# Ledger of designs, part 162: miniprotein binders against q96jn8r1131to1294

Target 1, 164 residues: q96jn8r1131to1294
Amino acid sequence: TLEFLENHGKNILLSNGNRTATRVASYNQGIVVINQPLVPQLLVQVRIDFLNRQWTSSLVLGVITCAPERLNFPASACALKRAAWLLRGRGVFHNGLKICEKFGPNLDTCPEGTILGLRLDSSGGLHLHVNGVDQGVAVPDVPQPCHALVDLYGQCEQVTIVNP
Short names: E, the ipSAE of ESMFold2; O, the ipSAE of OpenDDE; V2, 0.75 times the mean of E and O plus 0.25 times the DockQ between their complexes.

## First folded at step 15 (miniprotein)

Design kq12 (at its last look DockQ between E and O 0.88; V2 from the best seeds 0.88)
Fold by ESMFold2, look of step 15:
Structure kq12 (fold): chain B 164 residues (1-164), chain A 96 residues (1-96)
Amino acid sequence: as target 1 above (164 residues)
Amino acid sequence: DERERKIEEIIYRAFELSDEGELEEALRLIVEAIRLAVENKDEELLVWAIYIIANIAQQLGDPELLRKVLELAEEAYERTKDPEIRWLIEYLEKDR
């Protein structure tokens, strides 16, 4: 059973058997991580439950390639200094370096109810799924093990892990 | 460490400025952060700062700056053998 890890951003409240994460203050401190690494054939999916459109930026989605249980999370995923592969807006970033300008939909415009998925392919490529539709390879060769991460940033106030 | 926290804040601010399109100010800040990280012998922050100046240089499209960033990364790799720097060097050496 997939759950959010107990080690998370300071503004996160976990509920629904640790399958729902809510940012309960401010616009940041909202990093959550799935409690097991990605493996082939595992599709990790989260549904966007609540958005506050007063902010212009929204959630960040991606993976971290170091062990998350003892990690001290920064206020924003974009401040992760190492081992981070992030999808933000339409961009793909590695440790603050934009490696792809346009990939998939603009995450800042995904409405409530959108289901976002991450999986590895057989070559170690990281795929984004949007409402069940594979968007292709965001990162071609992610080091393993890697762990799915969501930053409930800005607009995004709640997400829930869902099964296919 | 207050010095480390200050350097981290400058690096992140440079990233934010670059994301907002303020490339010249971002460059000035990240160059200062690199100088401070070197003075403080903070190799972890230096590696991150090299990623951020690589991001800025890429956006500017300045071949001489990109060459200087690559030289900086190579020098840091010789000292640290940090695989994050190895990855960056390989990335910068690949054409699109």
Scores: ipSAE 0.862, ipTM 0.933, lowest interface PAE 0.5, mean pLDDT 92
Fold by OpenDDE base, look of step 15:
Parts: structure tokens; C-alpha cells; sequence
Structure kq12 (fold): chain B 164 residues (1-164), chain A 96 residues (1-96)
């Protein structure tokens, strides 16, 4: 069963059998990691449940290739020191380096109810899915094992893991 | 420790500035962070700082700076053998 790990950002409250993450304070400290590592053809999906429009930025989605159980989470995903591959806005980042300027839809403008998915293909390519539509390869040759990461940042205050 | 936290803060601030388009100030800060990381023999922070300076250099579009960043990365790899640095070197070489 897919769940968020108990090791998470300081402002996160887990509920619904650890399938729902809610940021209950401020605009940051909202990183969560899904318990099972991504394997080829496994589609992991989260639904944006609630947006607070007083902020400008929204959630960051991606993967980490380090052990999530021992990770000391920074205030935001952008401050992850290593082993991070992130989708923010329309950009793709690796350890703070923008490796793609424009990819897929702008995550900062996805409305409530949007379902975002991550999937590894047989070649190690990381795909983004939006409402069930494959947006293509965001990151080629992602090291394995890796875990899906969601940063409930800015507007995004609640997400829930959903099954395909 | 306190020194490590200081370096981390500088690196993250450099990233934020670069994200805001303040590239020259970002560059100034990240160079300082690299110096401090080397002095403190902090390989983890050095690797992160090299990624950030690569990002800044990429945004500046300065080929000479990019060359210097590549050299820095290569030197760091010789010492640390960090696979994250190897990835960066390969990435930078493809874009050259």
C-alpha cells in the first residue's frame, strides 16, 4: 500500500492512513515522501486537495535517490543538497541546477482536483502524468532506487495519494 | 555545527538570488560558499555549491565561467569521486 512516510516536514499532518498530507502552518516545511520506491511501470499519483490562494508558488514534485527514512528535510525541496530531481513550475531541476526550462504544465497553476503522477519507464525515464495523460519524460536515466517526493509548498496545503 | 549551517545558508541564498534573476550577487555568494566549504573540508556542501554555481553560470550564459565551473567540478571529482559530480561533469560537457 502506498503511504507517506512518517519522516516528513515539520508542518505536515498525516491522516487517512497516511495517504493524506496536510500542511497546517506557514507556507513551507511541507515535504513528504512516498514509502515504496518507484519501479518500472508503477504509477504513483497524488491529488491536489486544497489550495490557499494567498501564496504564489505551489507544490514541487519529484524523486530522491537517497534513503528517505534518514533524511533531514529542509524547509523546501529546493534546499535539498543532493540526490534530488524536482519539477517546479515548468522547470526541471537536479540538485538546484535547472536542466529543463519548459516541461509540461505549470505546476504553480494546477487547480484543485488535479491528479499528478510519476512513473519510471523501462529505460529509467521519469514520466509526469497529469490527470491520467502522460506528459513525457521529465528526467532521463533516473538512478534507482528512488522515491517520489511531494513538497506541499505555497498554495498547496493538502494532497492525497490516489490509485490509478 | 555553526559553520556548516552558515555555509548552507549562503548556498541556499545564492540559489534564491539566482532564481530571482540577481545573478551577479548570487555568483558572489556562491564563490564565497565554495571557499568556505573547501576550508572546512566539507565535501557534501562543496558538491552542492558546485551545482548551484553551475546553475548560475548557465543562466549568465558566460562560456568562460562555464569552463571554470567544469574545471572546478573535475578537480572536486578527483578528490571526492562523488557520483553526483560525475553526473554534473557529463552534463556540462554535453552542453559545451
Amino acid sequence: as target 1 above (164 residues)
Amino acid sequence: DERERKIEEIIYRAFELSDEGELEEALRLIVEAIRLAVENKDEELLVWAIYIIANIAQQLGDPELLRKVLELAEEAYERTKDPEIRWLIEYLEKDR
Scores: ipSAE 0.898, ipTM 0.955, lowest interface PAE 0.4, mean pLDDT 95
ESMFold2 (binder alone), look of step 15: mean pLDDT 79; pTM 0.753

Design kq2 (at its last look DockQ between E and O 0.94; V2 from the best seeds 0.89)
Fold by ESMFold2, look of step 15:
Structure kq2 (fold): chain B 164 residues (1-164), chain A 96 residues (1-96)
Amino acid sequence: as target 1 above (164 residues)
Amino acid sequence: DEKERKIEEIIYRAFELSDEGELEEALELIVEAIRLAVENKDEELLVWAIYIIANIAQQLGDPELLEKVLELAEEAYERTKDPEIKWLIEYLEQDK
């Protein structure tokens, strides 16, 4: 069953059978990773449960292509130095390099209740789903294995894994 | 390592500045971080710094800077064979 890994950011509290992640302090240290790698036809979805709009930036969503169980997470996903493919705001980033200026909706403006999904296609393309609607290929050929990652950053204080 | 941690902080700060559109300040910081990573013989931080200066260079649209970044990446790939640098080289060659 899909759960967040016990290895996570320092400010995260896991609950609801490790399917809910809450950032309980500060604005960062909120990285969580899904416990199973993405495979074709697996849609990993999280619902945004709580936002604090006093911050301007919100969650980061993406994948890491290295083993997550003993990885030392930085304070923010954008500080991952390697093996990271991230959706942030409207941009797509690889290790801090913006590879797409505008993809999908602006994650900083997604409201509470939004369901965000990640899926690999048969060619290794990473797809974003928003409320069940495929936004297309964010990254055309992601190395495998990879794991879905959420950084409960800034506005985003809680997300829950939901079934597709 | 304290020196390594300092270099990491400079690289990340350069990324933040570039993300905010402060490209000239970001460039000055990342050039300093690259020099420090080379002096410290820290190949992993150098690879990351090359990603960040590539990000800055493409936003500036400076073809001479992009060529220098590509040369730096190719040199680092020769030493390390790091697949992250190989990916970056291929990416930069397509964006020309």
Scores: ipSAE 0.862, ipTM 0.935, lowest interface PAE 0.5, mean pLDDT 93
Fold by OpenDDE base, look of step 15:
Structure kq2 (fold): chain B 164 residues (1-164), chain A 96 residues (1-96)
Amino acid sequence: as target 1 above (164 residues)
Amino acid sequence: DEKERKIEEIIYRAFELSDEGELEEALELIVEAIRLAVENKDEELLVWAIYIIANIAQQLGDPELLEKVLELAEEAYERTKDPEIKWLIEYLEQDK
């Protein structure tokens, strides 16, 4: 069963059997990690449940290649020191280095109800899915094992893990 | 400790500035962070700082600076053998 780990950002409240994450304060401190590592052909999906338009920017989606149970989460995914591959806006970042300028839809403008998915292919490519549509390879060769990460940042206040 | 926290704050601030387009100021800060990380023998923060300066250099589009960043990364790899740095070196070489 896919769930968010109990080790999460300080402003996160888990519910619904740890399948729903809600940021209950401020605009940050909202990182959550999914318990099972990504393996080829496993599609992990989250739905944007609620957006708060008083903030700017939105959720960051990606993977980490370190042990999530022991990770001390920073206030923002952008402050992860290492082992991070992130989708923010239309950019793809590795440890703060932008490795792709324009990829897929702008995550900052995805409306409520949008379902975002991550999937590894057999070659280690990380795919982004949007509402069931494969957007292509965001990262061509991701080290394994890796875990899906969601940063409930800015506008994004709640997400829920959904089955494909 | 306090020194580590200070360096982390500088590195993140440099990233924020670069994200805002303030590349020159970002560069100044990240160079300072690198010096501090080396002085404090903090390999983890050094590796992160090298990623950030690579990002800044990439945005500046300065080939000479990019070359210097590559050299810095290579030197760091010789000392730390950090696989994250190895990835960065390969990335920078392929991006030339």
Scores: ipSAE 0.906, ipTM 0.958, lowest interface PAE 0.4, mean pLDDT 95
ESMFold2 (binder alone), look of step 15: mean pLDDT 79; pTM 0.757
ESMFold2, look of step 16: ipSAE 0.840; ipTM 0.929
ESMFold2 (binder alone), look of step 16: mean pLDDT 79; pTM 0.758
OpenDDE base, look of step 16: ipSAE 0.899; ipTM 0.956

Design kq3 (at its last read DockQ between E and O 0.95; V2 from the best seeds 0.90)
Fold by OpenDDE base, look of step 15:
Structure kq3 (fold): chain B 164 residues (1-164), chain A 96 residues (1-96)
Amino acid sequence: as target 1 above (164 residues)
Amino acid sequence: DEKERKIEEIIYRAFELSDEGELEEALELIVEAIRLAVENKDEELLIWAIYIIANIAQQLGDPELLEKVLELAEEAYERTKDPEIKWLIEYLEKDK
C-alpha cells in the first residue's frame, strides 16, 4: 500500500491512513516521501486537494535516491543537499542545478483536483503524468532505488495519494 | 555544528539569489561558501556548493567560469569519489 512516511516536514499532518498530507502552518516545512520506492511500470499519483492563493509558487514534485527514513528534511525541497531530482514550475533540477528549462505544464499553476504522477520506464527515465497524460521523460537515467517526494510548498496545502 | 549550519545557509541563499536573477551576488556568496567548506573539510557541502555554482555559471553563460567549475568538480571527485560529483562532471562535459 502506498502511503507517506512518518518521517516528514515539521508542518505536515498525515491523515487518511497516511495517504493524505496537509501542511497546517506557514508556507514551508512541507516535504513528504512515499514509502515504496519507484520501480518500472509503477505509477505513483497524488492529487492536489487544496490551494491557498495567498502564496506564490506551489508544490515541488520529484524523487530522492537516499534513504528517506533517515533524512533530515530542510524547510524546502530546493535546499536538499544531494540525491534530489525535482520538478518545480516548468523546470527540472538536480541538487539545485537546473537541467531543463521548460518541461511539461507549470506546476505553479495547476489547479485543485490536478492529479500528478511519477513513473519510471524500463530505461530508467522518470516520467511525469498530469491527469493521466504522460508528459514525457523529465529525467533520464534516474538512479535506483528512488522514492517519490512531494514538497507541499506555497499555495499547495494538501495532497492525497490516489490509485491509477 | 554552527559552522556547518552557516555554510548551508550561505549556499541556500546563493541558490535563492540565482533563482531571483541576482547572479553576481549569488556568485560572490557561493564562492565564499566553497572556501568555507574547504576550510572546514566538509565534502558534502562542498559538492552541493559546486552544484550551485554550476547552476550560476550556466545562467551567466560564462564558458570560462564553467570551465573553472568543471576543474573544481574534478578535483573534488579525485578526493571523494562521490557519484554525485561524477554525475556533474559528466553533465558539464556533455553540455559544452
Scores: ipSAE 0.914, ipTM 0.962, lowest interface PAE 0.4, mean pLDDT 95
Fold by ESMFold2, fold request of step 17:
Structure kq3 (fold): chain B 164 residues (1-164), chain A 96 residues (1-96)
Amino acid sequence: as target 1 above (164 residues)
Amino acid sequence: DEKERKIEEIIYRAFELSDEGELEEALELIVEAIRLAVENKDEELLIWAIYIIANIAQQLGDPELLEKVLELAEEAYERTKDPEIKWLIEYLEKDK
């Protein structure tokens, strides 16, 4: 079953059989990773459960292409120095380099209840889904294996893994 | 390790500044981070710093700076053969 990995950001509390992640302090230290690598048949989906609109920035969504079980996570996903492909705001980033200026919706404005999904296509392209709607290829050929990552940053205080 | 943490913090601060649109300040800071990473012989931080200065250079649209970034990336690749810097070189070549 899909769960958040026990190795996670310092401010995360896992619950609901490790399918719900809550950031319980501050605005950062909220990185979580799904416990299985992405494969073409797998759609990983999380629902935004709680937002604190006092912040302007919100969650970051993406993948890492290195093994997550023993990584020392930084305070925010944007500080991942390597092996990271991130969707943030409207941008797509690789290790801090913006490779796409506008892709999909602005994640900073997604409301509570939004369901965000990640999957690989048969060519290794990384797709974003929003409320069941495929937004297209964010990253055309992501190295495999890769692991879905959510950073409960700023506004985003809780997400839950949901089935398609 | 303390030097490494300082360099890492400078690189991330430069990223934050570039994200806020403060490109000149970001550039000054990342150039300093690169100097420190070279002095400390920290290839992993240097490669990340090259990603960040590439990001800044791309936003500035400065061809002279992009040329220097590519030279740094190529030199780092020859020393390390790190696939992360190879990906960046290929990306920058297509951007031209």
Scores: ipSAE 0.874, ipTM 0.942, lowest interface PAE 0.5, mean pLDDT 93
ESMFold2, look of step 15: ipSAE 0.856; ipTM 0.934
ESMFold2 (binder alone), look of step 15: mean pLDDT 80; pTM 0.773
ESMFold2, look of step 16: ipSAE 0.840; ipTM 0.931
ESMFold2 (binder alone), look of step 16: mean pLDDT 80; pTM 0.773
OpenDDE base, look of step 16: ipSAE 0.914; ipTM 0.962
ESMFold2, fold request of step 17: ipSAE 0.869, 0.862; ipTM 0.940, 0.939
ESMFold2 (binder alone), fold request of step 17: mean pLDDT 81, 81, 81; pTM 0.779, 0.782, 0.780
OpenDDE base, fold request of step 17: ipSAE 0.913, 0.911, 0.906; ipTM 0.961, 0.961, 0.959
ESMFold2, last read: ipSAE 0.868, 0.849, 0.861; ipTM 0.938, 0.937, 0.939
ESMFold2 (binder alone), last read: mean pLDDT 81, 81, 81; pTM 0.785, 0.782, 0.772
OpenDDE base, last read: ipSAE 0.913, 0.906, 0.908; ipTM 0.961, 0.959, 0.960

Design kq4 (at its last fold request DockQ between E and O 0.95; V2 from the best seeds 0.90)
Fold by ESMFold2, fold request of step 17:
Structure kq4 (fold): chain B 164 residues (1-164), chain A 96 residues (1-96)
Amino acid sequence: as target 1 above (164 residues)
Amino acid sequence: DEKERKIEEIIYRAFQLSDEGELEEALELIVEAIRLAVENKDEELLVWAIYIIANIAQQLGDPELLEKVLELAEEAYERTKDPEIKWLIEYLEKDK
């Protein structure tokens, strides 16, 4: 089954059989990674469980294309220096370069209960799903293997892996 | 190691400034980070800094700066053969 890896941000506590991640301090140090790479047509979904509206920015969602088990995570996903493809706000980023200005909904405004999904298509395109609805291709050909990542940043204090 | 951490902090600060729309300040900071990374012979930090200055140049819409960024990336690629720099070169060339 899908679980969050034990290697995670310093402010994360895992629960619910490692299917729930909670950020228990501050606004950052909240990176978690799914325990197996994305395979074509596998839909990895997380539900936003709790938000703290004190913050203006919220979670980041994406993939890394390097092995996550021993990676030293930075405080924020946006500080990943390589091998990172991230959806943040309305933008899509590769290693800090914005490659798409508007894609899908604004992640900073997604409410509690929103289910966000990632999958690869047969061409290696990375798709975002929102509440079961495919938003299209965020990144056309992501190198494989790649690993789904969530940064419980700012508003986002808890997410849970859910079945598609 | 301490120099490396400092360069990393400068690069990330430049990204944050660009994210906040402070593009001129971000550019000044990332140019300095690039000089420090070159001086320190830190190719990994240089590659990341090139991504960040590419981001800033793209937001500025400055074709002369984009050409300089492309030249810098090509020089780094010839030295390193880093596929991340190759990807960036191809990305920037499609913008032309």
Scores: ipSAE 0.865, ipTM 0.938, lowest interface PAE 0.5, mean pLDDT 92
Fold by OpenDDE base, look of step 15:
Structure kq4 (fold): chain B 164 residues (1-164), chain A 96 residues (1-96)
Amino acid sequence: as target 1 above (164 residues)
Amino acid sequence: DEKERKIEEIIYRAFQLSDEGELEEALELIVEAIRLAVENKDEELLVWAIYIIANIAQQLGDPELLEKVLELAEEAYERTKDPEIKWLIEYLEKDK
């Protein structure tokens, strides 16, 4: 069963059997990690439940290649020091280095109800899915094991893990 | 400790500035952070700082600076053998 780990950002409240994450304060401190590591052909999906338009920017989606249970989460995914591959806006970042300028839809403008998915292919490519549509390879060769990460940042106040 | 926290803050601020397009100021800060990380023998923060300066250099589009960043990364790898730095070196070499 896919769930968010109990080790999460300080402003996160888990509910619904740890399948729903809600940021209950401020605009940050909202990182959550999914318990099971990504393996080829496993599609992990989250739905954007609620957006707060008073903030700018929105959720960051990606993977980490370190042990999530021991991770001390920073206030923002962008402050992860290492082992991070992130989708923010239309950019793809590795440890703060932008490795792709324009990829897929702009995550900052995805409306409520949008379902975002991550999937590894057999070659280690990380795919982004949007509402069930494969957007292509965001990261061509991701180290394994890796875990899906969601940063409930800015506008994004709630997400829920959904089955494909 | 306090020194580590300070360096982390500088590195993150440098990233934020670069994200905002303030590349020159970002560069100044990240160079300072690198010096501090080396002085404090903080390999983890050094590796992160090298990623950030690579990002800044990439945005500046300065080939000479990019070359210097590559050299810095290679030196750091010789000392730390950090696989994250190895990845960065390979990335920078392919991006030439």
Scores: ipSAE 0.913, ipTM 0.960, lowest interface PAE 0.4, mean pLDDT 95
ESMFold2, look of step 15: ipSAE 0.857; ipTM 0.934
ESMFold2 (binder alone), look of step 15: mean pLDDT 80; pTM 0.764
ESMFold2, look of step 16: ipSAE 0.858; ipTM 0.935
ESMFold2 (binder alone), look of step 16: mean pLDDT 79; pTM 0.759
OpenDDE base, look of step 16: ipSAE 0.912; ipTM 0.960
ESMFold2, fold request of step 17: ipSAE 0.858, 0.865; ipTM 0.937, 0.939
ESMFold2 (binder alone), fold request of step 17: mean pLDDT 80, 80, 80; pTM 0.779, 0.778, 0.778
OpenDDE base, fold request of step 17: ipSAE 0.911, 0.910, 0.911; ipTM 0.960, 0.960, 0.960

Design kq5 (at its last read DockQ between E and O 0.94; V2 from the best seeds 0.91)
Fold by OpenDDE base, last read:
Structure kq5 (fold): chain B 164 residues (1-164), chain A 96 residues (1-96)
Amino acid sequence: as target 1 above (164 residues)
Amino acid sequence: DEKERKIEEIIYRAFELSDEGELEEALELIVEAIRLAVENKDEELLVWAIYIIANIAQQLGDPELLEKVLELAEEAYERTDDPEIKWLIEYLEKDK
């Protein structure tokens, strides 16, 4: 089953069989990683459950290509030093380098209930899904294995893994 | 350790500044971080710093700086054989 790993950000509380992550303090320290690595054609989805509008930025979504179980998580996904491919706002980032200016919808403005998905295609391209709609390839040729990562940042205070 | 933490903080601050559009200040900080990383022989932080300075250079649209970043990356790759740096080199070359 798809679950968030017990190794997570300091402000995260897991519930519902580790399928729900809630950031219970501050605006950061909210990184979670899904246990099973992404494999081609596997669609991993999370639903935005609750937003706190006092912040401007929202969740970061992406993948890491390092071992998640032993990762020392920084306060923000943007501070991941390596092995990180992240979707933030409308941008795509690799280790802090913006590799795409405009991709998909602005994650900072996704409302509660939005379902965000990640899927690898047969060519290793990482696709973003929004409410079931394939937004295209966010990152081509992603190194494998990789794990889906969600940073409950700013507005985003709770997400839940949902089945496709 | 303390030095590593300091360098990490500088690198991240440089990123934040670049994200805020304060590119010149970001550049100053990241250059300092690179210096410190080299001094501390911290290859991992150096690699990260190179990514950040690449990001800054890209936003500045400074071809000369981008070339310098590429050179820095190539030198780092020669020493470390880090696949992250290899990716960056390929990215920078392709983006030219």
Scores: ipSAE 0.913, ipTM 0.961, lowest interface PAE 0.4, mean pLDDT 95
Fold by ESMFold2, last read:
Order: sequence, then C-alpha cells, then structure tokens
Structure kq5 (fold): chain B 164 residues (1-164), chain A 96 residues (1-96)
Amino acid sequence: as target 1 above (164 residues)
Amino acid sequence: DEKERKIEEIIYRAFELSDEGELEEALELIVEAIRLAVENKDEELLVWAIYIIANIAQQLGDPELLEKVLELAEEAYERTDDPEIKWLIEYLEKDK
C-alpha cells in the first residue's frame, strides 16, 4: 500500500500507518516522499487536511527521479539541486528553473479538503489532478523511475494519502 | 564543506530573490555564486547555479544573457557529461 517513506523532513511526524504526514514545527523541513515509484496508471493522491493561514505560501507537489530512501533532504523542496520536478503556486519548476508560468490552479490558494493527484501517462508525461479533474501535462517526459514528493511548506501542516 | 554550504546558501538566496522579482539583485548574487563554485571546483553546485542563472535570464528576457548562459552550460557539459546540463541546454535551445 502507498505510504510516506520513513526518510523525511526533520519537522514531519508520520501517523495513520505512515499515510498521514504532519509538520509539527516551523514553516519548512516538511518534505515527504511516497514509498513506491510512479508506474503506468498509478494515481497517487493526497488530501490537504490542515492549513495554517498565517503563512502566504503553501505546499509544493512533484516528483524526484533519484532514489529517495537515503537522500539528505534540504529544508525546502525548492532547494533540491537536481532530479526534481516541482509544482509550486501556479508554476512548474525543474531544479529551480521555472519551465511553466501558469499550470493548473494556484496551489497556494487550495483549501483544506483539496485532493491533489499525480500520475504518469503512457509517454512519461506528469499529470496533476485536482479533486479528480485532470489538469493536463505538467512535465512532458519525466525520467523514470520517479517518486511523488510533497513538501508540507508554509500553510500546509498535514496531508493524507487517500488511495491504496 | 563550509565553503560548499556558503555557496549553496548564496545560490538559494539568488533563487529566492528572483522568485520575489528582485532580478538585478538575484543576478548579482548568482554571478558571485558561479565565480565561487568555479574557484572551489564544485561542479555539482556550478550545475545548479547554471540552472538558477538560466531562470533569472529567462525572467529578464535578455537574449544576450541567455546566450552567455547557454555557452556556460555547454562548457560545463563538456567537462562533466552531466545529463542535467544536457537537459538544460536542450531546453534553452528549444525556447530560444
């Protein structure tokens, strides 16, 4: 079953059979990674459970294309130097380079209860789903294997995996 | 190790400044980080710094700067064969 890896950001507490991640301090150090690589037809979904509105930025969602079990995670996903494809706000980023200015909804404004999904299509394109609705291809050809990543940043204090 | 941490922090700060729209400050800072990475012979940080200056150059819409970034990336690729730099070169050539 899908779980968050035990290797995670320093401020994360895992619960609910490692299917729920909570950031228990500060605004960062909240990176979590799904324990299985994305495979064709696998839809990985997380629900935003709790937001703290004192912050202006919110979660980052994406994939890493290197083995995650022993990576030394930075304080924020945006500081990943390589092998990272991230959706943040309305932007799509690769290793700090914004490759798309406006894609999908603004993640900084997604309310509690929003379900965010990631999947690969048959061409290796990375799709974002929002509340079950496919937003299209965020990244046209992601190297495989890759793992879904969530950074519980700023507003986002808890997410839960909602598919097995 | 301490030099690597300082260079890494400068690169990330340049990214933050660019994200906030402070492009002139971001550019000055990333150029400094590139110089330090080259001096320290830190190819991994240099590759990342090239990604960040590419980001800044793209936001500025400065074709001369983008061409210089491409040249820097090509030189780094010749030294490293790093697939991350190869991807960046192809991205920049496509978007130009």
Scores: ipSAE 0.873, ipTM 0.941, lowest interface PAE 0.5, mean pLDDT 92
ESMFold2, look of step 15: ipSAE 0.858; ipTM 0.936
ESMFold2 (binder alone), look of step 15: mean pLDDT 79; pTM 0.750
OpenDDE base, look of step 15: ipSAE 0.908; ipTM 0.959
ESMFold2, look of step 16: ipSAE 0.867; ipTM 0.937
ESMFold2 (binder alone), look of step 16: mean pLDDT 79; pTM 0.750
OpenDDE base, look of step 16: ipSAE 0.909; ipTM 0.959
ESMFold2, fold request of step 17: ipSAE 0.867, 0.868, 0.870; ipTM 0.937, 0.940, 0.940
ESMFold2 (binder alone), fold request of step 17: mean pLDDT 80, 80, 80; pTM 0.769, 0.771, 0.770
OpenDDE base, fold request of step 17: ipSAE 0.912, 0.912, 0.912; ipTM 0.960, 0.960, 0.960
ESMFold2, last read: ipSAE 0.861, 0.863; ipTM 0.936, 0.937
ESMFold2 (binder alone), last read: mean pLDDT 80, 79, 80; pTM 0.771, 0.745, 0.774
OpenDDE base, last read: ipSAE 0.911, 0.912; ipTM 0.960, 0.960

Design kq6 (at its last look DockQ between E and O 0.92; V2 from the best seeds 0.89)
Fold by ESMFold2, look of step 15:
Structure kq6 (fold): chain B 164 residues (1-164), chain A 96 residues (1-96)
Amino acid sequence: as target 1 above (164 residues)
Amino acid sequence: DEKERKIEEIIYRAWELSDEGELEEALELIVEAIRLAVENKDEELLVWAIYIIANIAQQLGDPELLEKVLELAEEAYERTKDPEIKWLIEYLEKDK
């Protein structure tokens, strides 16, 4: 069963059988990783449960291609120095380099109840799904194994792993 | 340690400035971070700093700067053989 990994950002509290992550302080230190690597062709989804519009930016979604149990998570996913492929706003980033300026919807404007999904296709492309709708390939040929990551940043205070 | 933390903070600040569109200030900071990473012999932070200056150079659309960044990346690759820098070199070469 898919759960958030016990190794997570320092402001995260896990609940609901470790399928729900809540950021309980500040605006950062909210990185969580799903405890199993992505399995090609299988969709992994989280629902945005709570947003706090006091903050300017919102969640980051993506993958890391290194083993998550040894990571010391930075305060924000955008400070991951290596092995990171991130969707933020409408941008796609690799280790801080913007590789696509406009992809999918703006994650900073997704409302509560939005279900965001990640899926590897048969070619190793990373797809974003929004409310079940495939947005296309965000990152071609992602190295495997890779691990789904959510940064409960800024506005985003709670997400829950959901099944399709 | 403290030198490493300082360099890391400068790199991230440069990225933040680039994300905000303050490209000239971002460039000044990342050049300083690269100098410090070289002096401190911090290859991991140097590789990350090269990613960040590549991001800034790409946004500036300055072909002369992009060539200098590519040269820096190639020199770092020869020293480290880090596959992350190899990926970046291949990415940048598509722009030529």
Scores: ipSAE 0.852, ipTM 0.933, lowest interface PAE 0.5, mean pLDDT 92
Fold by OpenDDE base, look of step 15:
Structure kq6 (fold): chain B 164 residues (1-164), chain A 96 residues (1-96)
Amino acid sequence: as target 1 above (164 residues)
Amino acid sequence: DEKERKIEEIIYRAWELSDEGELEEALELIVEAIRLAVENKDEELLVWAIYIIANIAQQLGDPELLEKVLELAEEAYERTKDPEIKWLIEYLEKDK
């Protein structure tokens, strides 16, 4: 069963069998990691449940290749020092380095109800899915094992893991 | 460790500045962070700082600076053998 790990950002409250993450304070400290590592043909999806328009920016989506159980989470995924591959806005980042300028839809403008998915293909490519539509390979040759990461940042205050 | 925390803050601030388009100021800060990381023999922060300076150099579009970043990364890899740095070297060489 897919669920968020108990090791999470300080402002996160887990519910619904740890399948729902809610940021209950401020605009940051909202990183969560999904328990099962990504393997080929496994589609992991989260739904944006609530947005708070008083903030700017929105959720960051990606993967980490370090052990999530022992990770000390920074206030923002963008401050992860290593082992991070992130989708922010329309950009793709690796450890703070922008490796792609424009990819897929702008995550900052995804409305409530949007379902975002991550999937590894057989060649190690990380795919983004938006409402069931494959947006293509965001990151080629992702190191494995890796875990899906969601940063409930800015506007994004709640997400829920949903089955495909 | 207080020194480690300070260096981390500088590195992240450099990234923030670069994200805001303040590339020159970002560059100054990240160079300082690299110096401090080397002095403290903090390999983890050094690797992160090299990623950030690569990001800044990439945004500046300065080929000479990018070359210097590549050299820095290669030197760091010789010492640390960090696979993250190896990835960066390969990335920078492809985009050269």
Scores: ipSAE 0.897, ipTM 0.955, lowest interface PAE 0.4, mean pLDDT 95
ESMFold2 (binder alone), look of step 15: mean pLDDT 79; pTM 0.760

